# Miniprotein binders against a7ua95r516to809: the designs that were tried, part 126

Target 1, 294 residues: a7ua95r516to809
Amino acid sequence: ASLSLLSISDLVPDLQFIFFWMSNAIEILYFIQQKSPAYMQTIELMDDKAGSKESLLSATISANEEAMTILEEVIMYTFQQCVYYITKTLYVVLPGLLDCNPFGTEPSSEQCRRAAGVCVCAVCVMPEAVRRVVSVFQTTSDLLQQYQVHSEIQSQMFAYLFFFTNVSLFNQLIDKGPARGWFQRSRVLQIQASVKILLDWAKGAGHNHLAQKFFAKFCSTVTILASPPQQLSQMSWKALCAEHPSLKPVQLHRILTQYQLMAELGPLPIWQPSSEDEAYIYRTVDLLESFENH
Short names: E, the ipSAE of ESMFold2; O, the ipSAE of OpenDDE; V2, 0.75 times the mean of E and O plus 0.25 times the DockQ between their complexes.

## First folded at step 8 (miniprotein)

Design da48
Fold by ESMFold2-Fast, scan of step 8:
Structure da48 (fold): chain B 294 residues (1-294), chain A 80 residues (1-80)
Amino acid sequence: as target 1 above (294 residues)
Amino acid sequence: SMTYEVTIRTDNPEDLELIAYALRLLAKAMGLRVEEVRREGDTLRVRISGTPEQVEYFREIVELWLKVQGIDARVEVREV
């Protein structure tokens, strides 16, 4: 039931515990890395009266490496736990982004009359589905800031979250889109507006570079599907490949085929793959993106 | 090598779990053997084996780490 659906807010106490230990493990690792060279030098400068300085130094180097390995494993484990719980929440809320309308719900007759004078029906609002996705990213950002996690780790976390979101949205659109009508122009424009809200959030949060890099495939897909028929029909296969290098030939071919079927002006000519690309358009293993390949 | 007891006392006992975790890893990073870790109220007692020079350096590193983390605690070392 929807009443028992766990929100990101419900996970905050557990995430706070994990972020606490991850942050502290990072700080201890950093401290050891900064201070170990000085300690190793004190051993090397010792008077070797017992004749065992080389053995002591070797043992200390080994122990130091083991301590850092333990911390790296704790950091990796806690990082993986954070992304696991955050992406599990994203997995639940992301499909809603493909089904929501950021241009608002249809108002009553009285509200429509009022809206016509102000163009209220054309105003983009943040749908609850988009708000839930943004809330996950914002909560993650807040927790990283609360525990003063190093900026490099913050960047790695958002890189993974954006990667996951991109793969999830792309796979859902390609695999389920035709059956759900998601390739219809009106639906694509709604999806584009919703994605813009996510990208604007990322820019505001200082993650514009990561968003541009990791959302490239889904953004290319939505851009193509949202293109006016007059503009898209004038573009060659080669030109489309050049403008959308993140898309594999089989992915681009699938998108264009769906676009042709859903075109407002009726059926358009099929875009012809280049000779080099034609061999790859039937590689179905390359159609959907892997969550493990990055 | 001799055995030493490192005693950490804090007005905030909740910090002792983090302090114990950090001390174990700092000692290991320095090649020191941790024999025992005991917690009693506001006090953490850690027994380590090493040379006087290694243990004195360990005390300095622990005090520096506590200062960097903003943890208010007193560090004492004695031979046992």
Scores: ipSAE 0.495, ipTM 0.876, lowest interface PAE 1.8, mean pLDDT 83

Design da49
Fold by OpenDDE base, second read of step 9:
Structure da49 (fold): chain B 294 residues (1-294), chain A 80 residues (1-80)
Amino acid sequence: as target 1 above (294 residues)
Amino acid sequence: SMTYEVTIRTDNPEDLELIAWALRILAKAMGLRVEEVRREGDTLRVRISGTPEQVEYFREIVELWLKVQGIDARVEVREV
């Protein structure tokens, strides 16, 4: 109950504070790294007043090393805190993406209705469930830009968020999909369309490569499930493995088994795992993705 | 260790929060103890404890940081 009330907007003040610290810590770290050599040279050029120069140099080196270490810790900590808060928000909104019907004329959000001008921006035309997910990513992007966070850190942030999103969606789909009817073709097509909107946003935001990389497993799953039975039944296990290398054998086997049940297909010899993969298809521990392997 | 008061004055009071933040990080990084941070209008006063050499280095780094950030601020250090 309480988690459903958590909006990214509620976290913005805290996130702003964290991003402020993160950005400035990065700037100071780079400053020290770039200026330390010049500073050391300046000390070296100072008149050697009774051995004080060597002591000062040593003290300065030590101080800079300590400073860099502390700044790295601050950056790491603030990064982790941002990820923690943002992923909590994602955890709340991501299930809605699987239940979303993007083809339905769901009324535009109340906020866009109140603005007398029908905002025809890409976000305003999104289904509400998709918009909520995109809003988390957009808010993150806006904050990163507002505080001029280094591009590498921005990329790492989005990489992790996409990873988290992929794992969350994949695990939910595999675990709950059969029971919730998400493996039905009509529902799969809805999910596919919703994910496409998210991927299009990521592309527009300049994160296309990251999105393609980190959503590969979920996208592969959705692609298989969206395939017509006539087409998928003609594909061998080896062909499916080759087309969907992001899927482990156990995952592919589970997807195909559930597809068979949903489509009321009899056992298909063509989907039989190879002798090499036969031992792996029963590794249920590898079925769901782990959040720890990032 | 002696106690020093670092006074930073700027024409842009909005920068004082950033400056205070940077000072705290830099002071900690240099092994300086920050005892007190006070904002008085356009002036930031920071009490730090350390050796004379540490405090001088701190002053230099703060001045350099301010310069790199394009912040026009004056830094004064006094023993308290």
Scores: ipSAE 0.011, ipTM 0.267, lowest interface PAE 9.5, mean pLDDT 85
Fold by ESMFold2-Fast, scan of step 8:
Structure da49 (fold): chain B 294 residues (1-294), chain A 80 residues (1-80)
Amino acid sequence: as target 1 above (294 residues)
Amino acid sequence: SMTYEVTIRTDNPEDLELIAWALRILAKAMGLRVEEVRREGDTLRVRISGTPEQVEYFREIVELWLKVQGIDARVEVREV
């Protein structure tokens, strides 16, 4: 019953209101852009017997530009409000994605089992934590379609939502992962499977290119951590940097250090930074990602 | 220029807020000054100042916008 427990469904009425005004502002903007040239030409072709044609045209051009600015500000404001409420909801549900198990029943699900060891309960294909995240994206997509928001604006919205999700998941994994056991191989494989469900949803929704672009950092991180020791130990620092260009040297070094600890590899690090990258590895201020849009 | 009253009547009063905002923006885009906007039940009254030619064009643009949006409303213009 607190704001931090609000689901995306609880926000739908408020989001509908914001999407309504955003959509209408966009439609009015395009309508004016389409009709203004003809109107301006009509003024220009008017008989200038009064000697005021140039003044009228200039005043109209200025007023038209002011109208465009007002609409652009409304569109930007309503877009930012939608993003704010949607990402606030995402922030609450995203940590669950790092803790859920898509490969089987959790201990909390054992109440579904019978004394004979037979589970009669229907199995949900998608873990509830993953479904909550997908529900936020799906509801956003549905609202954009309901209010016929132009595809360019829809793409911009999902670009930011994927950017936010990537930064949130990456920062949580790097900052809290060691204490939460998330770098253990079994946990990493569960995270990888959960992320694949999100990426598959994005592909189905027509946003595959945006998902590939904006999830690159988190996907690189999970890919490295899920690698078998035999495979990863054969890769040099330079090869890893080339294969995972989205990772900063300090981020790659932290990931490899955690991998080495969890895999119980030898006491000396097998991945040595280049002399050029060595200085950047110690820039701890660059470890976590910023939530500011690119 | 003269002052005109544009009257919009709709069977769906909840549309009047959108219509009022759109008319203000459309008028501004055309260089027309909106003097007053008043809502009375199912009716919106907008007072604008402009040339007869500009106001007639405004009426046509408003009717076209309503049609494009699928909004069922009647538009009347009178000189005041």
Scores: ipSAE 0.603, ipTM 0.903, lowest interface PAE 1.4, mean pLDDT 83

Design da5 (at its last look DockQ between E and O 0.91; V2 from the best seeds 0.00; counts 0 for: pae O 1.8 > 1.5)
Fold by ESMFold2-Fast, scan of step 8:
Structure da5 (fold): chain B 294 residues (1-294), chain A 80 residues (1-80)
Amino acid sequence: as target 1 above (294 residues)
Amino acid sequence: SMTYEVTIRTDNPEDLELIAFALRILAKMMGLRVEEVRREGDTLRVRISGTPEQVEYFREIVELWLKVQGIDARVEVREV
């Protein structure tokens, strides 16, 4: 079987090995950061009987920097490997989130459902497609906890996973949406409900701030598309740009064009881009987001 | 400088790879030269060159790291 077709559960043994080394490299780095100053102090307090103390200090400083560099490289490499395997799994399951219907299911157990939403444990009430995505995030969280990875590294990992999810969902919606019917109002409302389940999971996991930051583009897109025509038609281009700063002018223009088509709206002068934005829209060739961190 | 052999014995040989990596990093942190790292079953033997004071400090740091990590291992140092 191809690695890209494996479920997250199939990758757990390989991920455990990578998390083990990442966690231990981080712990060793913290340990030497704590112990290096004490050792340097010991050298500094030495009697300089032969005039070799300064050479020893210089050599030790250099060696210490080299040790830290090796650990930072190991941490970066293992972090990148974890991200690679996890995002490859996410990429396979994310399109299903754009096609699922969270409104059509009747829960077998009320215990699994919150008043207006769905809990993380709720395989019985959560749509299968959403469950697959949540399962990837939950497994990642479980592994980070199992190996006692420091909270700052955990935050960095979820920041990247949310960034990746946001870019993947946005690109798929913009690129494939017209052919797939995803811009139809009923489908947009289903997408919005599914995204809410992911955001509720993130909040429950302690990552609300990261989710709000890194899902901004896709959330803005879905919010605009889910807006009633009466409300959205009252908002000017300038107001929409101000309310949704994560969207580039070319992206906002594409979203409004699709909205107008699906809602069967006539021309709306208030949605005309500013002269500066209009020039940018005609000049730019890039509509989709990059997976690069810049 | 004198040559010393640091011997680490553990009840879990699976830990030896991590211990070997940590010892190499800790030695480098202190500017100590690692001449050889040899694994024999449940035992890791590391040859380092340094002063008696440096090597004793290294032993203390290694023992402290093992304790912090919750690794049950015995550390012995002898001059070669």
Scores: ipSAE 0.560, ipTM 0.892, lowest interface PAE 1.6, mean pLDDT 84
Fold by OpenDDE base, look of step 8:
Structure da5 (fold): chain B 294 residues (1-294), chain A 80 residues (1-80)
Amino acid sequence: as target 1 above (294 residues)
Amino acid sequence: SMTYEVTIRTDNPEDLELIAFALRILAKMMGLRVEEVRREGDTLRVRISGTPEQVEYFREIVELWLKVQGIDARVEVREV
């Protein structure tokens, strides 16, 4: 019950705190890594009057390793907490993206209208459901930049968030799609347009490669489902496998089977799995994506 | 090993928490024992134990860290 009301804006104060400590821990770690060699060299140059040099060096190395370990733990913990909170927010807003009609005259959010007249920014023209998803990513991006989080950590954060988003959307589409009518061509085109808006945002935010990589499975699914029956019915199983390598054979088979049902197509021999793939199309355990495989 | 008091004063008291965190880690890196960390308004007092050489290097590294962070703070070291 309480999760449905959680917006990314409600989490900003907590996220700010976490990002603050994450960024600082990273900076301190880098500082230590850069200065430790110079300090050790200074110890090495000290007069060995009391045999204390080796003991001091050993103690310094041990203390440094311990300090670095603590910092790494802080970084890992804070990273995990950020991911946890952000993914909870995504979990709430992502279903709305599948139900969104981006071609509908849904009124632009009241907030952008009030401030500066007709804001024609890309966010203001987004459907509300897409805007909510983009807002989560944008807020995350803004916080990472505000606290000057190291670029590698930023990339890892977005990689995971895109992964999570892809898994969530893909699993929902495969599991609930038939029952919800999301496999209807008109609905698929709406989903395709909504995802394109998200991908365009990711491109604008500098995460194009990550977005393309991690959304590949969902995008492939949507592309297949958006294909006209006349076009898709001419594509062999082997051609579809080659064009959509992100899909497992069981996933592709499921998509095609559901497409066939929706389009009222009879059995198409051309979509028959190869003898090599025939054993894999029945691996239902591989049908849905796991969140643990990242 | 002698005991020293490191006093850090800043015009930005909001930075003192970060400074305290960094000082604990940096002191540990230097093989110093942190005995006490106290905040008094705009001043952070850290009691550490170590050799004169360790403490001097600690002062230098803290000052350098503060500079790199863009934190305007004064560092004083006193034997206690």
Scores: ipSAE 0.186, ipTM 0.678, lowest interface PAE 1.8, mean pLDDT 87
Fold by ESMFold2, look of step 8:
Structure da5 (fold): chain B 294 residues (1-294), chain A 80 residues (1-80)
Amino acid sequence: as target 1 above (294 residues)
Amino acid sequence: SMTYEVTIRTDNPEDLELIAFALRILAKMMGLRVEEVRREGDTLRVRISGTPEQVEYFREIVELWLKVQGIDARVEVREV
């Protein structure tokens, strides 16, 4: 039973241990980078009575490089372990974001239910599925700050988490969207609103640029699907490619084909791919994104 | 070279694992051979081999690192 309830809060003690060692390894690496030149200078200033100074300096340089390598490996392994645990929880909660209704009228908690008749319920607008995803991001952010992890490492962490989120959501939408009814315009508007909550979190957390970069493919897809038929039908293939450069030709073609079907715009293709793109629109091997790329 | 014992005593024994790791890395940075690391309660004992000049610099660098990290600990070095 505990295996089916893998939440980020259950993993906090393990993540605290890993962040502790990662942060300290980074600080020791910085310390060594500051102090190693001074130590090597003391060797250069030695009396070379036995003729061993150059050999000692060479051995010390090699030993210093080995010490730095050990620290870099610790930092890499601890970073990978954090990513492993965090994305494991994220993978479980992300699909629910595609099925939730952020416009729902039911209060999400007893606290909000009691207050609904008398005040604005901004907190109770967030669906549980979105809250679970935000909780993973917020807990990660809190731990990174608690352990004072270097800002560049924090940015790399969120770059990967946003990459992972985009791949997971995009692949689910493309692969399972027809069977799940996710291409219906009302459903797409609900998905768009849910993702906006994530983007607002990222902006407030100081990661807006990373979120804009790494969510681009999924957001472009949702933007196209949310467009009114008359507006979208007036746009050429080249115009759509220019507005949505994150989408591969096969991906854009699939999205437009599904849009035309769900908007009931007839069987004749509305959007004419360019001659250059014609070679790529049927490459189904390129349709889904890899979790290994970022 | 001679063998020295570096003794670290701290009010926070939870810091000793980090201190032991840092001492191994700092010794390695300087090319000092670490022969033994032994923990006894709130005390860490580390045996290293090196010249007196190397070990004096090691003591200075360890004390500086502890100060930079805000770790309250006492460092003692003796020849064994």
Scores: ipSAE 0.597, ipTM 0.903, lowest interface PAE 1.2, mean pLDDT 84
ESMFold2 (binder alone), look of step 8: mean pLDDT 87; pTM 0.851

Design da50
Fold by OpenDDE base, second read of step 9:
Structure da50 (fold): chain B 294 residues (1-294), chain A 80 residues (1-80)
Amino acid sequence: as target 1 above (294 residues)
Amino acid sequence: SMTYEVTIRTDNPEDLELIAFALRILAKAMGLRVEEVRREGDTLRVRISGTPRQVEWFREIVELWLKVQGIDARVEVREV
């Protein structure tokens, strides 16, 4: 109940504070790393007054190492806090993406209606459920840019958020999909279209490579489920494994089994796992993705 | 946004140029506006604009940096 009320906008003040600290810590760390050699050289060029130079150099090295360690800890902590807050908001909005009908004339958000000018921006034309997900990513992007966070940290942030999103969507689809009717062709096509909008946003935001990499498993699942029965029934287990290498044998087997049930297809010998994969298709522990293996 | 004066005093006036350089970089990194930097003998005065929280953090970072550099300097911050 309480989680459903948490919007990314409610967290912006806290996130701003965290991003401020993260960005500053990164800049200071970078400053120390870049200037430390010059400072050491300056100390080395000083007159050696009775061994004071070596002691000063040693003390300075030690102090710099300590400062760098502290700054690294601050960066890691602030990064983790950002991820924690952002992923909580994603957790709330991601289920809506699976239930979204992007082909429906759902009325534009009340906010876009109140603006006398119909904003025809790509975000305003998005289905509400997709827009909510994109809003989390966009807000994150805007904050990262506002505080001029180093590009590598931005990439790592989006990598993790896409990873989390993929794991969440994949696990929900595999676990709840049959019961929710998400394996129905019409629903799958809706999901595919919704994910495409998200991927298009990621591409526009400069994160195309990361999105393609980290959404691969979910996209492969959706692609298989979106395939016509006539086409998919002609593909062998080996061909499907080769075309969808992001899927584990147990995952592919589960998807195909559920597809057979949904499409009312009898057992297809062509989808029979190879003798090599037969031992792996029963590893139910590997069926769902883990959030820990990032 | 309020205006603050950061005063740094050191017994080693030769360090004041380095301190001034570092302060400008740190202030910039923190998104603070540096309005003025003045050297008065053994004292560096820096006028900055920001929030109370930003300025407090700036103090802490400057003090940390001074410590890391082995510079014995006193940092005072006052609202102007």
Scores: ipSAE 0.018, ipTM 0.368, lowest interface PAE 5.9, mean pLDDT 86
Fold by ESMFold2-Fast, scan of step 8:
Structure da50 (fold): chain B 294 residues (1-294), chain A 80 residues (1-80)
Amino acid sequence: as target 1 above (294 residues)
Amino acid sequence: SMTYEVTIRTDNPEDLELIAFALRILAKAMGLRVEEVRREGDTLRVRISGTPRQVEWFREIVELWLKVQGIDARVEVREV
């Protein structure tokens, strides 16, 4: 029962219905926008009916604006409903990404160094938890293509889905991570590998730019946590801020504090906030990200 | 102004709900008043009030929308 409730396939019929109406409302809106100017011109060029022509034109302009408003409301409502159902599904499956192990059944392979850290460059199996998240994105992509939704709307939808995913993962890692052991180095490397699978999917789907933009905060967090202690100890607060501009001072401070604790090292005196920045470290309202799309 | 009945017949009755929605919006966009919309099997009947010229423009716009959307349907207009 629980497994079935987590499946995106359970929502496909509802999503198909909503995508159908959203797509058709967009098409009607576009059709009216394209044809209305010619129609209005036809009224303006009508034989001299003086006051009747002026009254008709004015009434038609008002009615046209009202029709456009109705369509815009339908489009907004159906877009919000699609996003609601999709993000509700994502919210349930995303925590699993923080606990899965993409290295579990790996064959013998070579190891390599990453630019910002060290990980095993080997054959990764897509964990079930990652597959569930990818399935949500793929189903969304399939529905957008099936109903021929305009590329601008497609981009807006994936922008929001990536924004939501980033906020959800970041908030869970920061808020629950210490209790769950997610800041342990071995777990961070697993999380990093799982996130790479999501980013690779996004690249393949043509959304690389959106993924890079909207996953920046979570990617910066994971990159810092995966960094060797020697690398972090060589960087000043100013340098860390410059390398991770997506992170707020309070967020960067919390990440470094958790890194220091989990690495079982002595104090890392690599960071000392300026007097200007120190006040922001204690602004708990800025620690977690808002789900409101700004 | 006179009352006209616009009749839409399609071999795909599942399209009628979309067609009804589109007709209401298109009529409104043209400043026409929709008095009644009825479905009877494979047929949609829409009653609108307007001048003969406005109703003829409406018929042309509806036929164009159906063609653009690839919907196979027949449009007939009669004065009632």
Scores: ipSAE 0.606, ipTM 0.901, lowest interface PAE 1.3, mean pLDDT 82

Design da6
Fold by OpenDDE base, second read of step 9:
Structure da6 (fold): chain B 294 residues (1-294), chain A 80 residues (1-80)
Amino acid sequence: as target 1 above (294 residues)
Amino acid sequence: SMTYEVTIRTDNPEDLELIAFALRILAKSMGLRVEEVRREGDTLRVRISGTPEQVEYFREIVELWLKVQGIDARVEVREV
């Protein structure tokens, strides 16, 4: 009950605090890296009146390294905290993406309706379930930009969030999809359209390459399931492996088996795994993606 | 080593926490010992131990950092 009430907006104050310190720690680290060589040179140029110049230099180097280590720890910790809070919010909203009907005229959120000016922004026209997911990413983007977080850290943040999203959606689809009817063609087309909206947002936000990379597995799964039976039944196991290299043999086999059941297709010899892959299709441990492999 | 008091005054007291954090890290990176950090309203007082040369350089680095950050603050150094 309590998890369903957690919105990204509720976390913004805490996230702002974390992003503030993360950004400033990065800036201070960079500042030290830029100034430390000049400081060391200043020490080197000092008169060695007490024979302590080498000891002072050594002590300064060690102190500098320790300071940098502390800053790196702060950056890492704040990064992890951001990821934790954001992924917790994603965990709550992502299941709604699989159940979303983007083709339905679901009424725009009451908030956009109350503002006399119908915001026709791309976000306001999104289905509610998609908008909730996009809102998490947009809020993250806005905070990263507001606090001028270094571009590399921004990229790493989105890489992880997209990774998490892909793993979550993929695992839910594979595990619960058959029971929830998500493998039905009509439902798959809805999922495909919803994911396209998310990918279009990512493209607009400048994260197209990351989105393509980290959503590859989920997108491949959806693409296969969205394929007409007439088309997919003409594709060999080898051809499917080649077109969808992000899928492990066990994953592809599971998808095809479930597709076959859903489409009421008899056994298709053309989908028979190669002799090389036959040993791998039964590795059920590799079926679901792990969150730890990133 | 002698003890110095570095006083930083700003019109934006909300920045004092960041300034205090930065000063501690910068002082540490220079091998200076920070003995005490006190906030008194719009003023931050930092007690540090070091050589006169180290403390002067520290003042310069702090002033430069404040400038880079766009923080309007005055830095005063006194031997305590």
Scores: ipSAE 0.336, ipTM 0.773, lowest interface PAE 1.2, mean pLDDT 89
Fold by ESMFold2-Fast, scan of step 8:
Structure da6 (fold): chain B 294 residues (1-294), chain A 80 residues (1-80)
Amino acid sequence: as target 1 above (294 residues)
Amino acid sequence: SMTYEVTIRTDNPEDLELIAFALRILAKSMGLRVEEVRREGDTLRVRISGTPEQVEYFREIVELWLKVQGIDARVEVREV
């Protein structure tokens, strides 16, 4: 078995096991939180036969807090394990999203028929590379629904998955884009169209707010790179910073430099950083994003 | 305090891992000491130490949890 053939479907049995325990730990936590006040009141109403009721109540409160802590640790651990396996799968499939053409690529009839059951024709418009990314998110959504995970936990999971996707796509575009030709206008428009398919999925799944929040950096990057020269040349450095607050000065400067390299030189100005930001455009350590959740 | 044996019998042995985990956590949340947890086929036996009132409430809470979860199981408690 080859590691390059790993798909989300290969992880479903393991994910089902982890989701099962996460869901049940959450339900037990909720059950105890709901029932513990009544139990504490029952202790308060007991006869103080030995004069030790206060000691018993104190010990029970302490034990209850320890039980809650154990459940919270189990929930956190299983949540982290789910995210770990899902993001590992995403990391493998995400580069394909930057290197596919949604404007002329049609998936195979077999993939189309098995994708969603809503397509009655053999031909679909979603590129295979985009379908692989969407399948990871859809499988995650399906598992959250199957195990009836509360909406708040579901939102937290998709927040992290979108955060991870944004960082991964941004870093790959900035780091590998020049060598791959991804900064060429035609390629940027293809990337923009592919990302729109992903964002449309997120909107349909009820996660539009999370997608807007966590994809801001990558979307800003693609929006700038896809801008017509006439529109972009009318914007000052300060205006671009205001329009794209998710971008650090070094990131914005790199993006604009790549834009100038791909566009016709004659009509385009050289965007100069403000005096406040000039010192920060050379902070190469800040160019790529960290996968640490903040 | 006395020692009691709580016996859970289910037609679905695959549920026993979840039931054992839940019983340990529920007992701890109520300040009860769990002395032993043993599995025998379709049966789970849990030995706990506590007052009669605490153990009776524990039985009620366990039965309620099983009902809320839709788990088909029978609960018996006896003093050992």
Scores: ipSAE 0.617, ipTM 0.908, lowest interface PAE 1.3, mean pLDDT 83

